# Designs tried in a protein design chat: VHH binders against q96fz2. Part 47

Target 1, 269 residues: q96fz2
Amino acid sequence: CGRTSCHLPRDVLTRACAYQDRRGQQRLPEWRDPDKYCPSYNKSPQSNSPVLLSRLHFEKDADSSERIIAPMRWGLVPSWFKESDPSKLQFNTTNCRSDTVMEKRSFKVPLGKGRRCVVLADGFYEWQRCQGTNQRQPYFIYFPQIKTEKSGSIGAADSPENWEKVWDNWRLLTMAGIFDCWEPPEGGDVLYSYTIITVDSCKGLSDIHHRMPAILDGEEAVSKWLDFGEVSTQEALKLIHPTENITFHAVSSVVNNSRNNTPECLAPV
Key: E = the ipSAE of ESMFold2; O = the ipSAE of OpenDDE; V2 = 0.75 times the mean of E and O plus 0.25 times the DockQ between their complexes.

## First folded at step 1 (VHH)

Design t5 (framework vhh_8cml_1)
Fold by ESMFold2-Fast, scan of step 1:
Structure t5 (fold): chain B 269 residues (1-269), chain A 123 residues (1-123)
Amino acid sequence: as target 1 above (269 residues)
Amino acid sequence: EVQLVESGGGLVQPGGSLRLSCAASGFTFSRYAMGWFRQAPGQEREFVALITWSGRSTDYSDSAKGRFTISRDNAKNTVYLQMNSLKPEDTGVYFCAAKPYTYGSLYTEYDYWGQGTQVTVSS
């Protein structure tokens, strides 16, 4: 997983993340650096994406079940990184394999510190190799959405008004991530950056790509992954496995160029 | 002043049981994860068991699973380790340790340590 869509306006995204804390109280996640959130239909590594993480990372004595939402850089920069320019590490830390996460220092160290996050997206893109050519067919992959009485699916023939109504009740894709905090050697703001954990593809996605992000399906899984105060690393890692509760449709080649940032990127062909 | 005081160690035959206690004072016990570690002669200190601040979650080393049970009483500021089916390999000094959640790791970053209590499993 190297490309996502996360285009919802900040207020819609926040409401889509409504949750219950450990006491059963309904909450919205509290924003950090909301001005750094940039909605896009076509997000690549090094861009910022919204993630959920436990409030306890930022506030002493906070209930670890309470959530913050913050933009973080895609491409984990380890806390031990000594050079001035973090850009060179983005490729190697865009994803981390679930089977070796405890063997890689870049991931084991922040995971040991409880630095688990949930990466939010409308969905993600993958490119299927086509027979007989070097061309790849892009697909938009996302959670199954609740059927509406008047609209059963996203369609290229739908009016802009119909697209707006789809997004009001969109179930965001929730991917398991690990983040770290890096302090520039010369001073400046602390950089928060993340990686997406990957697993073997489920049966449904195996014809598109051999790997998929580790998807946390439902609020119980999301809560356990985030709650580093109550859920150990060992218990949290049991949540990391392929998911069959996923759907997709083919999209046009418009998405191939990461500079293209329009609804056409995820519209069915 | 922070204090962790272990008790309940002793000599026991293989197959026997012991219950260790750790009394905590000088910090807000209910906000700390508590762990048990042990050190055998000539060996490194190793993790045995962990319980989170609320008592809702526990973890065990592979050697302790199915034989040991960690529990806590926040009203009494005490953590316990019930050890069953003891083996000679369980011989060592057992330490309780406290970890604040603000420092991140559930396994390796403990701020406070007890003095230890000796457990000897011998015929």
Scores: ipSAE 0.000, ipTM 0.231, lowest interface PAE 14.0, mean pLDDT 84
Fold by OpenDDE, second read of step 2:
Structure t5 (fold): chain B 269 residues (1-269), chain A 123 residues (1-123)
Amino acid sequence: as target 1 above (269 residues)
Amino acid sequence: EVQLVESGGGLVQPGGSLRLSCAASGFTFSRYAMGWFRQAPGQEREFVALITWSGRSTDYSDSAKGRFTISRDNAKNTVYLQMNSLKPEDTGVYFCAAKPYTYGSLYTEYDYWGQGTQVTVSS
């Protein structure tokens, strides 16, 4: 996964992340560093994206089932990194393969510390290789959305009004991530950064791409992944597998340019 | 300096009981899950029990389940292992270990270790 969409306004995004804590109380996640949130139809590595994480990471003795939402840098910078510039990392940390997560120090160490997060997106993009051509067809992949009588498919949103309705009730894609905290050697603010765990693609997506993000489907899976206080690493890793509960449609080549940030990026062609 | 100091080990007859204690210092105890491991002679260190930082959740090895109870007192920075119905196969050095927040069964997940206390079960 090298491209996502996360374009919802902050308030809409927050509401879409409504949850029940361990006591069954309905809650909204509190924001940390809300000013770092930059909505975009075309998010690339090194950009900031919103993730969910347990409140226990920030507050002593907090209920670990409570959630915080925070923009973090896409591309994990390990805490042990001693260079002053994260761009000097010699290895790619955009993704973490599920099969080697425990073998790589950059991911194993923060995971062992309970630094699990849920990466939020409208969906993610993948490119299908076309046989016989150097051309790749991009696809937008996302959770199936509830068809309300009034809310047409993304493709049926013929009016601005309908478009807004679709996104007001959009089910966000929830991807399993690992984050780390890096303190620059020269001082400054702590950098929070994340990697997306990837798995082999489900059967439905296999013709498009052989790998997919580990998607946490449902509140229970999301809660268990986040609750590092009560859910062990081993138990959490059981949640990491491919899911068939996705849909996709072909999109235009507009998304190929990471500088393009328009609704055309995820619109059906 | 981080310290984990185990105590309460000793010689006991089969069917007997022991209570191990581990006193922790040098780190924020309430932010760590605590675990017990053991190592028999000539064997690898194996997981016995763990307790989350809050004490709300516990886990046990199959061998320990139903006989051993792990507990903690965060005010005293101490974790306990009550061992009942001890068997000769329970003989070994018991180690206290600390892991950030959540319990793990893998020894590689633990940041801090004690020096261990000897438990011998023999007739």
Scores: ipSAE 0.023, ipTM 0.386, lowest interface PAE 5.0, mean pLDDT 89

Design t6 (framework vhh_8cml_1)
Fold by OpenDDE, second read of step 2:
Structure t6 (fold): chain B 269 residues (1-269), chain A 124 residues (1-124)
Amino acid sequence: as target 1 above (269 residues)
Amino acid sequence: EVQLVESGGGLVQPGGSLRLSCAASGFTFSRYAMGWFRQAPGQEREFVALITWSGRSTDYSDSAKGRFTISRDNAKNTVYLQMNSLKPEDTGVYFCAAGHYSKTFYSPAAYDYWGQGTQVTVSS
């Protein structure tokens, strides 16, 4: 996974992340660094994206089922990194393969510390290789959306009003991530960064791409992944597998350019 | 440059009060939990008090509980320690510390930045 969409306004995004804590109380996640949130139809590595993580990471004796939402840098910077510039990392940390997560120190160590997060997106993009041509067809991949009588398919949003309705009730894609905290050698703010765990693609997606993000489907899976206080690493890793509960449609080549940030990126062609 | 500068220390009689301040700069103060530690001569640095980044939660050592109060002003990038009913055993160098996240903020290892400390002496 090298491209996502996360374009919802902050308030809409927050509401979409409504959850119940372990006591059954309905809650909204609290924001850390809300000003770092930059909505975009075309999110690339090294950009900031919102993730969910347990409040227990920040507060002593906090209810570990409570969630915080925070923009983090896509591309995990390990805490042990000693260079002043994260861009000097010699290895790609955009994704973490599920099969080697415990073999790579950069991911194993933060995971062992309970640094699990849920990466939020409208969906992700993947490119299908066309046989015999150098051309790749991009697809937007996301959770199936509940068709309300009033809310047309993404394709049926012929009006701004309909468009807003679709996104007001959008089910966000929830991807399993690992985050780490990096302290610059020269001091300054701690950098929070994340990697997306990837798995082999499900059968439905296999014709498009052989790998997919580990998607946490449902509130229980999301809760268990986040709750590092109650759920062990071993138990959490059981949640990492392919899911068939996805849909996708072909999109235009507009998304190929990472500078393009328009609704056309995810619109059906 | 990250800086934590403690102030407000001094000499006080037993039963007296002091208010310590720690001014922070060079980092986003509101993202960090703040703590106070102290070190008596010949002793290890010990935990005194902590306050979470939101200010919602505080905790104290057993020795400090009921006598000391930690607070913060995020607008001023400052954390405070109100110390009442001071005792001779409270004598030591008091350090301000900042940490971004941890399961436990009782350990010095949980904190990323430290001040130089301010001397507190409680003596008759």
Scores: ipSAE 0.000, ipTM 0.246, lowest interface PAE 12.6, mean pLDDT 90
Fold by ESMFold2-Fast, scan of step 1:
Parts: structure tokens; sequence; C-alpha cells
Structure t6 (fold): chain B 269 residues (1-269), chain A 124 residues (1-124)
């Protein structure tokens, strides 16, 4: 997974993340550094994206089922990194393979500290290789959406004007992530950065790409992944597997250039 | 109007073979996953085989693995089920189903469109 969309305005995104705590109380996640959230139809590694994480990471004695939403850098910078510039990290930490997560120090250490997060997106993009050519076809991949009068069914046949209305009740994609905290050697603000865990593609997605993000399908899975105060690393890792509950449609080549940040990146073709 | 029309069912001896066909019309066939389900008398519909929209991936029930082969021809809007080494327990009405590529493919509830079914009887 190397490209996502997360374009909802902050207030809409916050409401889309409404949840119940352990007591059953309805809540909205509390923002940390909200000014660093930048909506975009075309998010690439090294940009900031919103993630959910347990409030217990920030407040002693907080209920571990309560959630914070915070922008974090995509591309995990390990706490042990000694250089002054995170962009000089020599290895790619955009994704973390589920099969080697406990073998790689960069991921094993933060995972052992309970640094699990849920990466939020409208959906993600993948490029299908077309047999007989070097051309790749981009697809936008997302949770199946509930069809309502305000949000039509999504597909290549949907009109551009109807596409805008589907965001009112959009079910955000919730991907399993690991984050870490890095302190600049010369001082300054702590950098929070994340990686997306990846698994083998499900049957429905295998025609597009051989890998997919580890998707947490539903509030039970999301809650267990986030709740590092009650759910051990070993139990949480049982949530990491391919899912078939995913949909997609072809999009135009406009998305190929990460500088393009328009609704056309998501529009069905 | 969406239609799925099955054909190729019939009566065969144990150990025999049948090739089922399902002709699709009224939707963009190449964007749908196709599945075969069967229903024996007095039982629920059970999964038999699936093929993804492009034809690159297939999957089978445990009882069908090694004996049945699902395939599709997107130019002809047709999906096929080649059934070999048929057994009496394979007897049932075989249904063709089309589901959007995003849905869980093993459950009947995941499929949007269904054919009327074709009878397969394996008996001496």
Amino acid sequence: as target 1 above (269 residues)
Amino acid sequence: EVQLVESGGGLVQPGGSLRLSCAASGFTFSRYAMGWFRQAPGQEREFVALITWSGRSTDYSDSAKGRFTISRDNAKNTVYLQMNSLKPEDTGVYFCAAGHYSKTFYSPAAYDYWGQGTQVTVSS
C-alpha cells in the first residue's frame, strides 16, 4: 500500500470516527495537533495522515478504550534513529509485512510497547499491470458503502455529480498500523510516524495486486487493535489477515502524479 | 434486464462428467465475480466454486477441489463448470450467481444476481 485518499474536512472526518468506549458511551476521538491534518485525494509516503490510537499513550491512567486522532508521518522513523533528518533513513518503512513484523527491530520494538494505531483513509490506490503492455491501470479500493438516497452506489457508471454526495455517510477504511516516537538529536518536537501492515491479497483483490493492507473490518477489530492496555501483542496480531469485504473501481491516470489533488483522482471511469 | 441462464445439467452415472454453462446478459459481465452454488433436496444452498472478474483467481469447496474446474469467457459473457468424477452426493440444482467483485464470495448473500438453476442427478 503506497498511496491513499483522505480528503474529508476535519469535522466530517471526526464524526466518521464516532465510537463507543468500554462503558458503552458514545464518543468522538479527541484531536492532537489538528492543524497538521491536510485533506488530500492523493496521499503519498512522508506526508501526514490521520490515525487513531489509545488515549493511554498520552495520559497516565486514561481508559485504554478511549481514542485520540492525530496526524502522523507516513513512513515509520524508529526511536533509535540517530541522524538529524528523518528523510535520510536508508530503508523503506512505508509498509511492514505481517510475516516478518516480529523479526524486524524497527517494528518489533514499537509493537512490544503497544504502539498500535489504526490508519484512516477514504480508501487506497493500487496499480494493476496490464498484460502485454508496460501500462498500469489504477484502482481506488475501499470498504463497501451503504447505498442511501444521499449516497448512490459507487462504480464506473456513477455520474461525477452523484460522487460528491457519497461522502456524507462514507465508511472510512481502517488499516492496521504500527507507530513510533522519534526525538530529534538536537531537540525539538517528538515526531510520530507510522507504517501500514500488509498481508497477501484476498481473492477479490488478487487480480489487481498481490499484497493488500491489513484491514480491520468493524468496530470490534478496531477496538481490540487499539486497546494495548487490555489486548496483548500476540492477541492483537490474530486480527492481521486478508479480508474479502472490500470493493474497487478503475480511476483515471490523473492519480499517477502525487501532486494532483482533485476529486478526479477518485472518480470512476 | 439482468439474466443468468444455466444449461448443461442432466443425469449421469457415478464417475461421469458434465459441463455446465451460464450465459449472462444485462450487466457488464467482465466486472463481476461469478460463482456456482448447489442445493440438494431439503438443504440450504452451498458454495461450489468461484472465479474472479478477470479469471485470474479461482476457489473451490473442499468437496469440489480436484474434480471440478470453473472458467469464464468474458468475450462470450459465459461462465463454465467442468465437473469430473461425479458422485451421488453431487446431486442437486446448480445455480450460477454474479456478485460485485467487492463482496464476500463464499456466502450466497454476497451475490446480486442468480439464475434459475439446472438439475444435476448422479445415479445408476
Scores: ipSAE 0.000, ipTM 0.245, lowest interface PAE 14.5, mean pLDDT 86

Design t7 (framework vhh_8cml_1; at its last look DockQ between E and O 0.01; V2 from the best seeds 0.00; counts 0 for: pae O 12.8 > 2, placed apart)
Fold by ESMFold2, look of step 3:
Structure t7 (fold): chain B 269 residues (1-269), chain A 124 residues (1-124)
Amino acid sequence: as target 1 above (269 residues)
Amino acid sequence: EVQLVESGGGLVQPGGSLRLSCAASGFTFSRYAMGWFRQAPGQEREFVALITWSGRSTDYSDSAKGRFTISRDNAKNTVYLQMNSLKPEDTGVYFCAAVKTSYYGYQSSEYDYWGQGTQVTVSS
C-alpha cells in the first residue's frame, strides 16, 4: 500500500471518527496539530495523513481508551535515526510486513513503547499488473458502504448536494499502523511518523495485488489496537490479518500522477 | 515510601516449579502495570513478563512463554510469577517492577519502582 485518498474536510472527518470510550461515553477524538491536515484524493508517502492514537501517549495518567487524532508523516522515521534529513533513511518504512514486525528494530522498538495508531483514509489504491504487459490498472479499494434512500454514487459527487449524499456518512477505512517520534538533531518540533502494517491479500483482492493493508474492521478491533495501556503487543498482533469485508472498483489513470488531486482519482470508470 | 518486596525464591531441580510473589505498598497498586525481570551474574537485567494494571493483558519473553505465568491480585496489592519447567539458564535474581501509567514496557529503563530481588537457583 502506497497511495490513499483522505479528502474529507476536517469537521466531516472528525464526525466520522465518533467512538465510545471504556466507560461507554460517546466522544469525538481531540485534534493535535489540526492545521497540518492536508486533505487530498491522492496521498502518497512523505505526506501527512490523520491517524488515531491513545490519549495516554500525550498525557500521563490519561484514560488509555480516549483518542487523539493527529496528522503524521507517512514513512516511519525511527527515534534512533541520526541524520538531519529524514529522506536520507537507507530503507523504506512506508509499510511494515506483519510476519517480520517483531524482527525489525525500526518497528519492534516503537511497538514496545505501545506506539500503535489507526491510519485513516477514504480507501486506498492498488495497481493490477496484467500478465505480459507493463500496463497497470488502478483500483480504489474501500469498506462496503451502507446504501440508504439518501445515499449517493461516488461518480455523482460533482455538486455539494451530491457530494453530501456520498461522503457525509462514509465509513472510513481503518488501517493498523505503528508510529515513532523523532527529535531532529538540529532542534525543532518532534516528528511523528507512521508505517502501515501489511498482510497477504484476501481472496477477493488476490487478482489485483498480493499484499493489502491490515484493516481493523469494527470498533472493537480499533479500540484494542489503540489501547496500549490495556492490550499487550501480543494480543494486539492477533488483530492483524486479511479481511474479505472489502470492495473496489476500477479508476482512471489520472490517479497515477500523485499531483492530481481531483475527484476523478477515485471515480469509477 | 514505595516498597516492592519479592519472595518465593530458592533452590530447585531442573524441571521443577517456583512461585514468586511481590508485595507492594506506598502507592496505588491498581494504577500501575507490573513486570518481572531477571539478572544473571555479570549480565544486564532482562525482561521476563509484564501485566497491565487491570490484569487483563500479559506478555512474556520468548524464553518464558509457555512456562511462566504472571498474575496479579489488586485486592492484596500483589503480583505473582508462576515458574514451571525450570531450566539452569533461568538461574538469577528476579526483580519485580512497577510503572505509574497503564502502559507497560519491555525495557527496565521504563519502570519507576523496583524491588530488591529474590534469588532463583536451578541446579544441574
Scores: ipSAE 0.000, ipTM 0.334, lowest interface PAE 12.8, mean pLDDT 88
Fold by ESMFold2-Fast, scan of step 1:
Structure t7 (fold): chain B 269 residues (1-269), chain A 124 residues (1-124)
Amino acid sequence: as target 1 above (269 residues)
Amino acid sequence: EVQLVESGGGLVQPGGSLRLSCAASGFTFSRYAMGWFRQAPGQEREFVALITWSGRSTDYSDSAKGRFTISRDNAKNTVYLQMNSLKPEDTGVYFCAAVKTSYYGYQSSEYDYWGQGTQVTVSS
């Protein structure tokens, strides 16, 4: 997974992340660095994306089931990286394979510290290779959405008001991530960066791409992945597997250029 | 075989203190959240206190908050409940129980293992 959409305005995104803490209290995640959130239909590695993580990472005695939402850089920079420019990291840390996560120092160390996060997106994009041509067909891949007469469908030929309604109750894609904290050797702000864990594609996606992000399907899985104060690394990793609870549709080639940031990027063709 | 054995119950006067202990065996104690529940005659079991597998987080019923302290010793496979400022309303059979995750820790029906209970009576 190398391209996502996360275009919701901050207030809509926050409401989409409503959750229950361990006591059953309804909550919204508390923002950290909200000014760094940049909504986009076409997010690529090295850009910032919103992630959920446990409040306990920031406050010693916090309830580990309470959530923070924060923008983090896509592309994990390990805490041990000693050069001044993180773009000079020779390893591609955009994704982390589930089968080797405990073998790679860059991922094993932060995972051992409980640095698990949930990466938020409207959905992600993949490019299907077409036999006999260099052309690839992009697809937008996302959770099945609950249909209501008010929500409409993506790509419905309706008024702009009806188009906007598809996002009012959109179920965000929740992907398992690992993050780390890097302190620049020359000083400056701590950099928070993440990687998306990947698994083998499910049967439904196998014709599009051979890999998929590890999707946490439902609030119980999300809660267990985030709660490093209660759920051990070994137990959390049991949540990492392919899911069939996913849908998709073909989209325009306009998404191919990461500089294009318009609704046409995810509209059905 | 799995076993949870409570101890430390008894008769105390209002304002008194008791420390309950629960010794666990037959399962990997350090991987389970532990809860304390109590049951008065003719009533359902009610939640009292919860501690996560690591001991980093605890939670209490409103009636227990500020008076009771739950703790655990993973090396000794034991969970404790220190009860201070006891009131007649605290009278009941106290049970320790184990659950795989604290997310289910408030619902007695979600617990995997239960002790036999220890009687706590607060009376003159």
Scores: ipSAE 0.000, ipTM 0.200, lowest interface PAE 14.4, mean pLDDT 86
Fold by OpenDDE, second read of step 2:
Structure t7 (fold): chain B 269 residues (1-269), chain A 124 residues (1-124)
Amino acid sequence: as target 1 above (269 residues)
Amino acid sequence: EVQLVESGGGLVQPGGSLRLSCAASGFTFSRYAMGWFRQAPGQEREFVALITWSGRSTDYSDSAKGRFTISRDNAKNTVYLQMNSLKPEDTGVYFCAAVKTSYYGYQSSEYDYWGQGTQVTVSS
């Protein structure tokens, strides 16, 4: 996964992340660093994207079922990194393969510390290789959306009012991530950054791409992944597998340019 | 440059009140838990109060509990310590500190930034 969409306004995004804590209390995640949130139809590595993580990471004795929402840098910067510039990392940390997560120090160590997060997105993009041509067809991949009489489908969003309705009730894609905290050697603010765990693609997606993000489907899966206080690493890793509960549609080549940030990026062609 | 500047200290009679302020600059204030420490003459610096980055949670030393209140205004990059029912034993230099760790600390060694301190004297 090298491209996502996360364009919802902050308030809409927050509401979409409503949850129940372990006591059954309805809650909204509290924002950390809300000013770093930059909505975009076309998110690339090194950009900031909102993730969910347990409040326990920030507050001693906190209810670990409570969630914080925070923009983090896409591309995990390990805490042990000693260079002053994260861009000097010599290896790609955009994704973490599920099969080697425990073999790679950069991911194993933060995971062992319970630094699990849920990466939020409208969906992600993948490019299908066309046989015999150098052309790649991009697809937008996301959770199936519930068709309500009022919301319609993305394809039915032929008017501004319908478009708003669709996104007001959009089910966000929830991807399993690992984050780390990096302290610059020269001082400054701690950098929070994340990697997306990837798995082999499900059957439905296999014709498009052979790998997919580990998608946490449902509130329980999300809760368990986040709750590092109660859920062990071993148990959490059981949640990492392909899911068939996805849909996709072809989009235009507009998304190919990472500078393009318009609704056309995810619109059906 | 990171700066923490304490103010509001002074001389007060036993039973009196003071409100300390600490103005922060040079770092992202809302990302840090803030703490107050104090140091009496001839004594080690001791923990007084903590507040999380969001301000949702606070904690106090046993001596401060019930008398002192820590609060913060992230819009103003300021942390406060309301001190009521002051006692002579509360006399000392009060320091504001910031911690960038995931967990706010009770130990001075955990904090990354410190102010220069403000003198609080409680005397009849």
Scores: ipSAE 0.190, ipTM 0.607, lowest interface PAE 1.9, mean pLDDT 90
ESMFold2 (binder alone), look of step 3: mean pLDDT 86; pTM 0.871
OpenDDE, look of step 3: ipSAE 0.000; ipTM 0.238

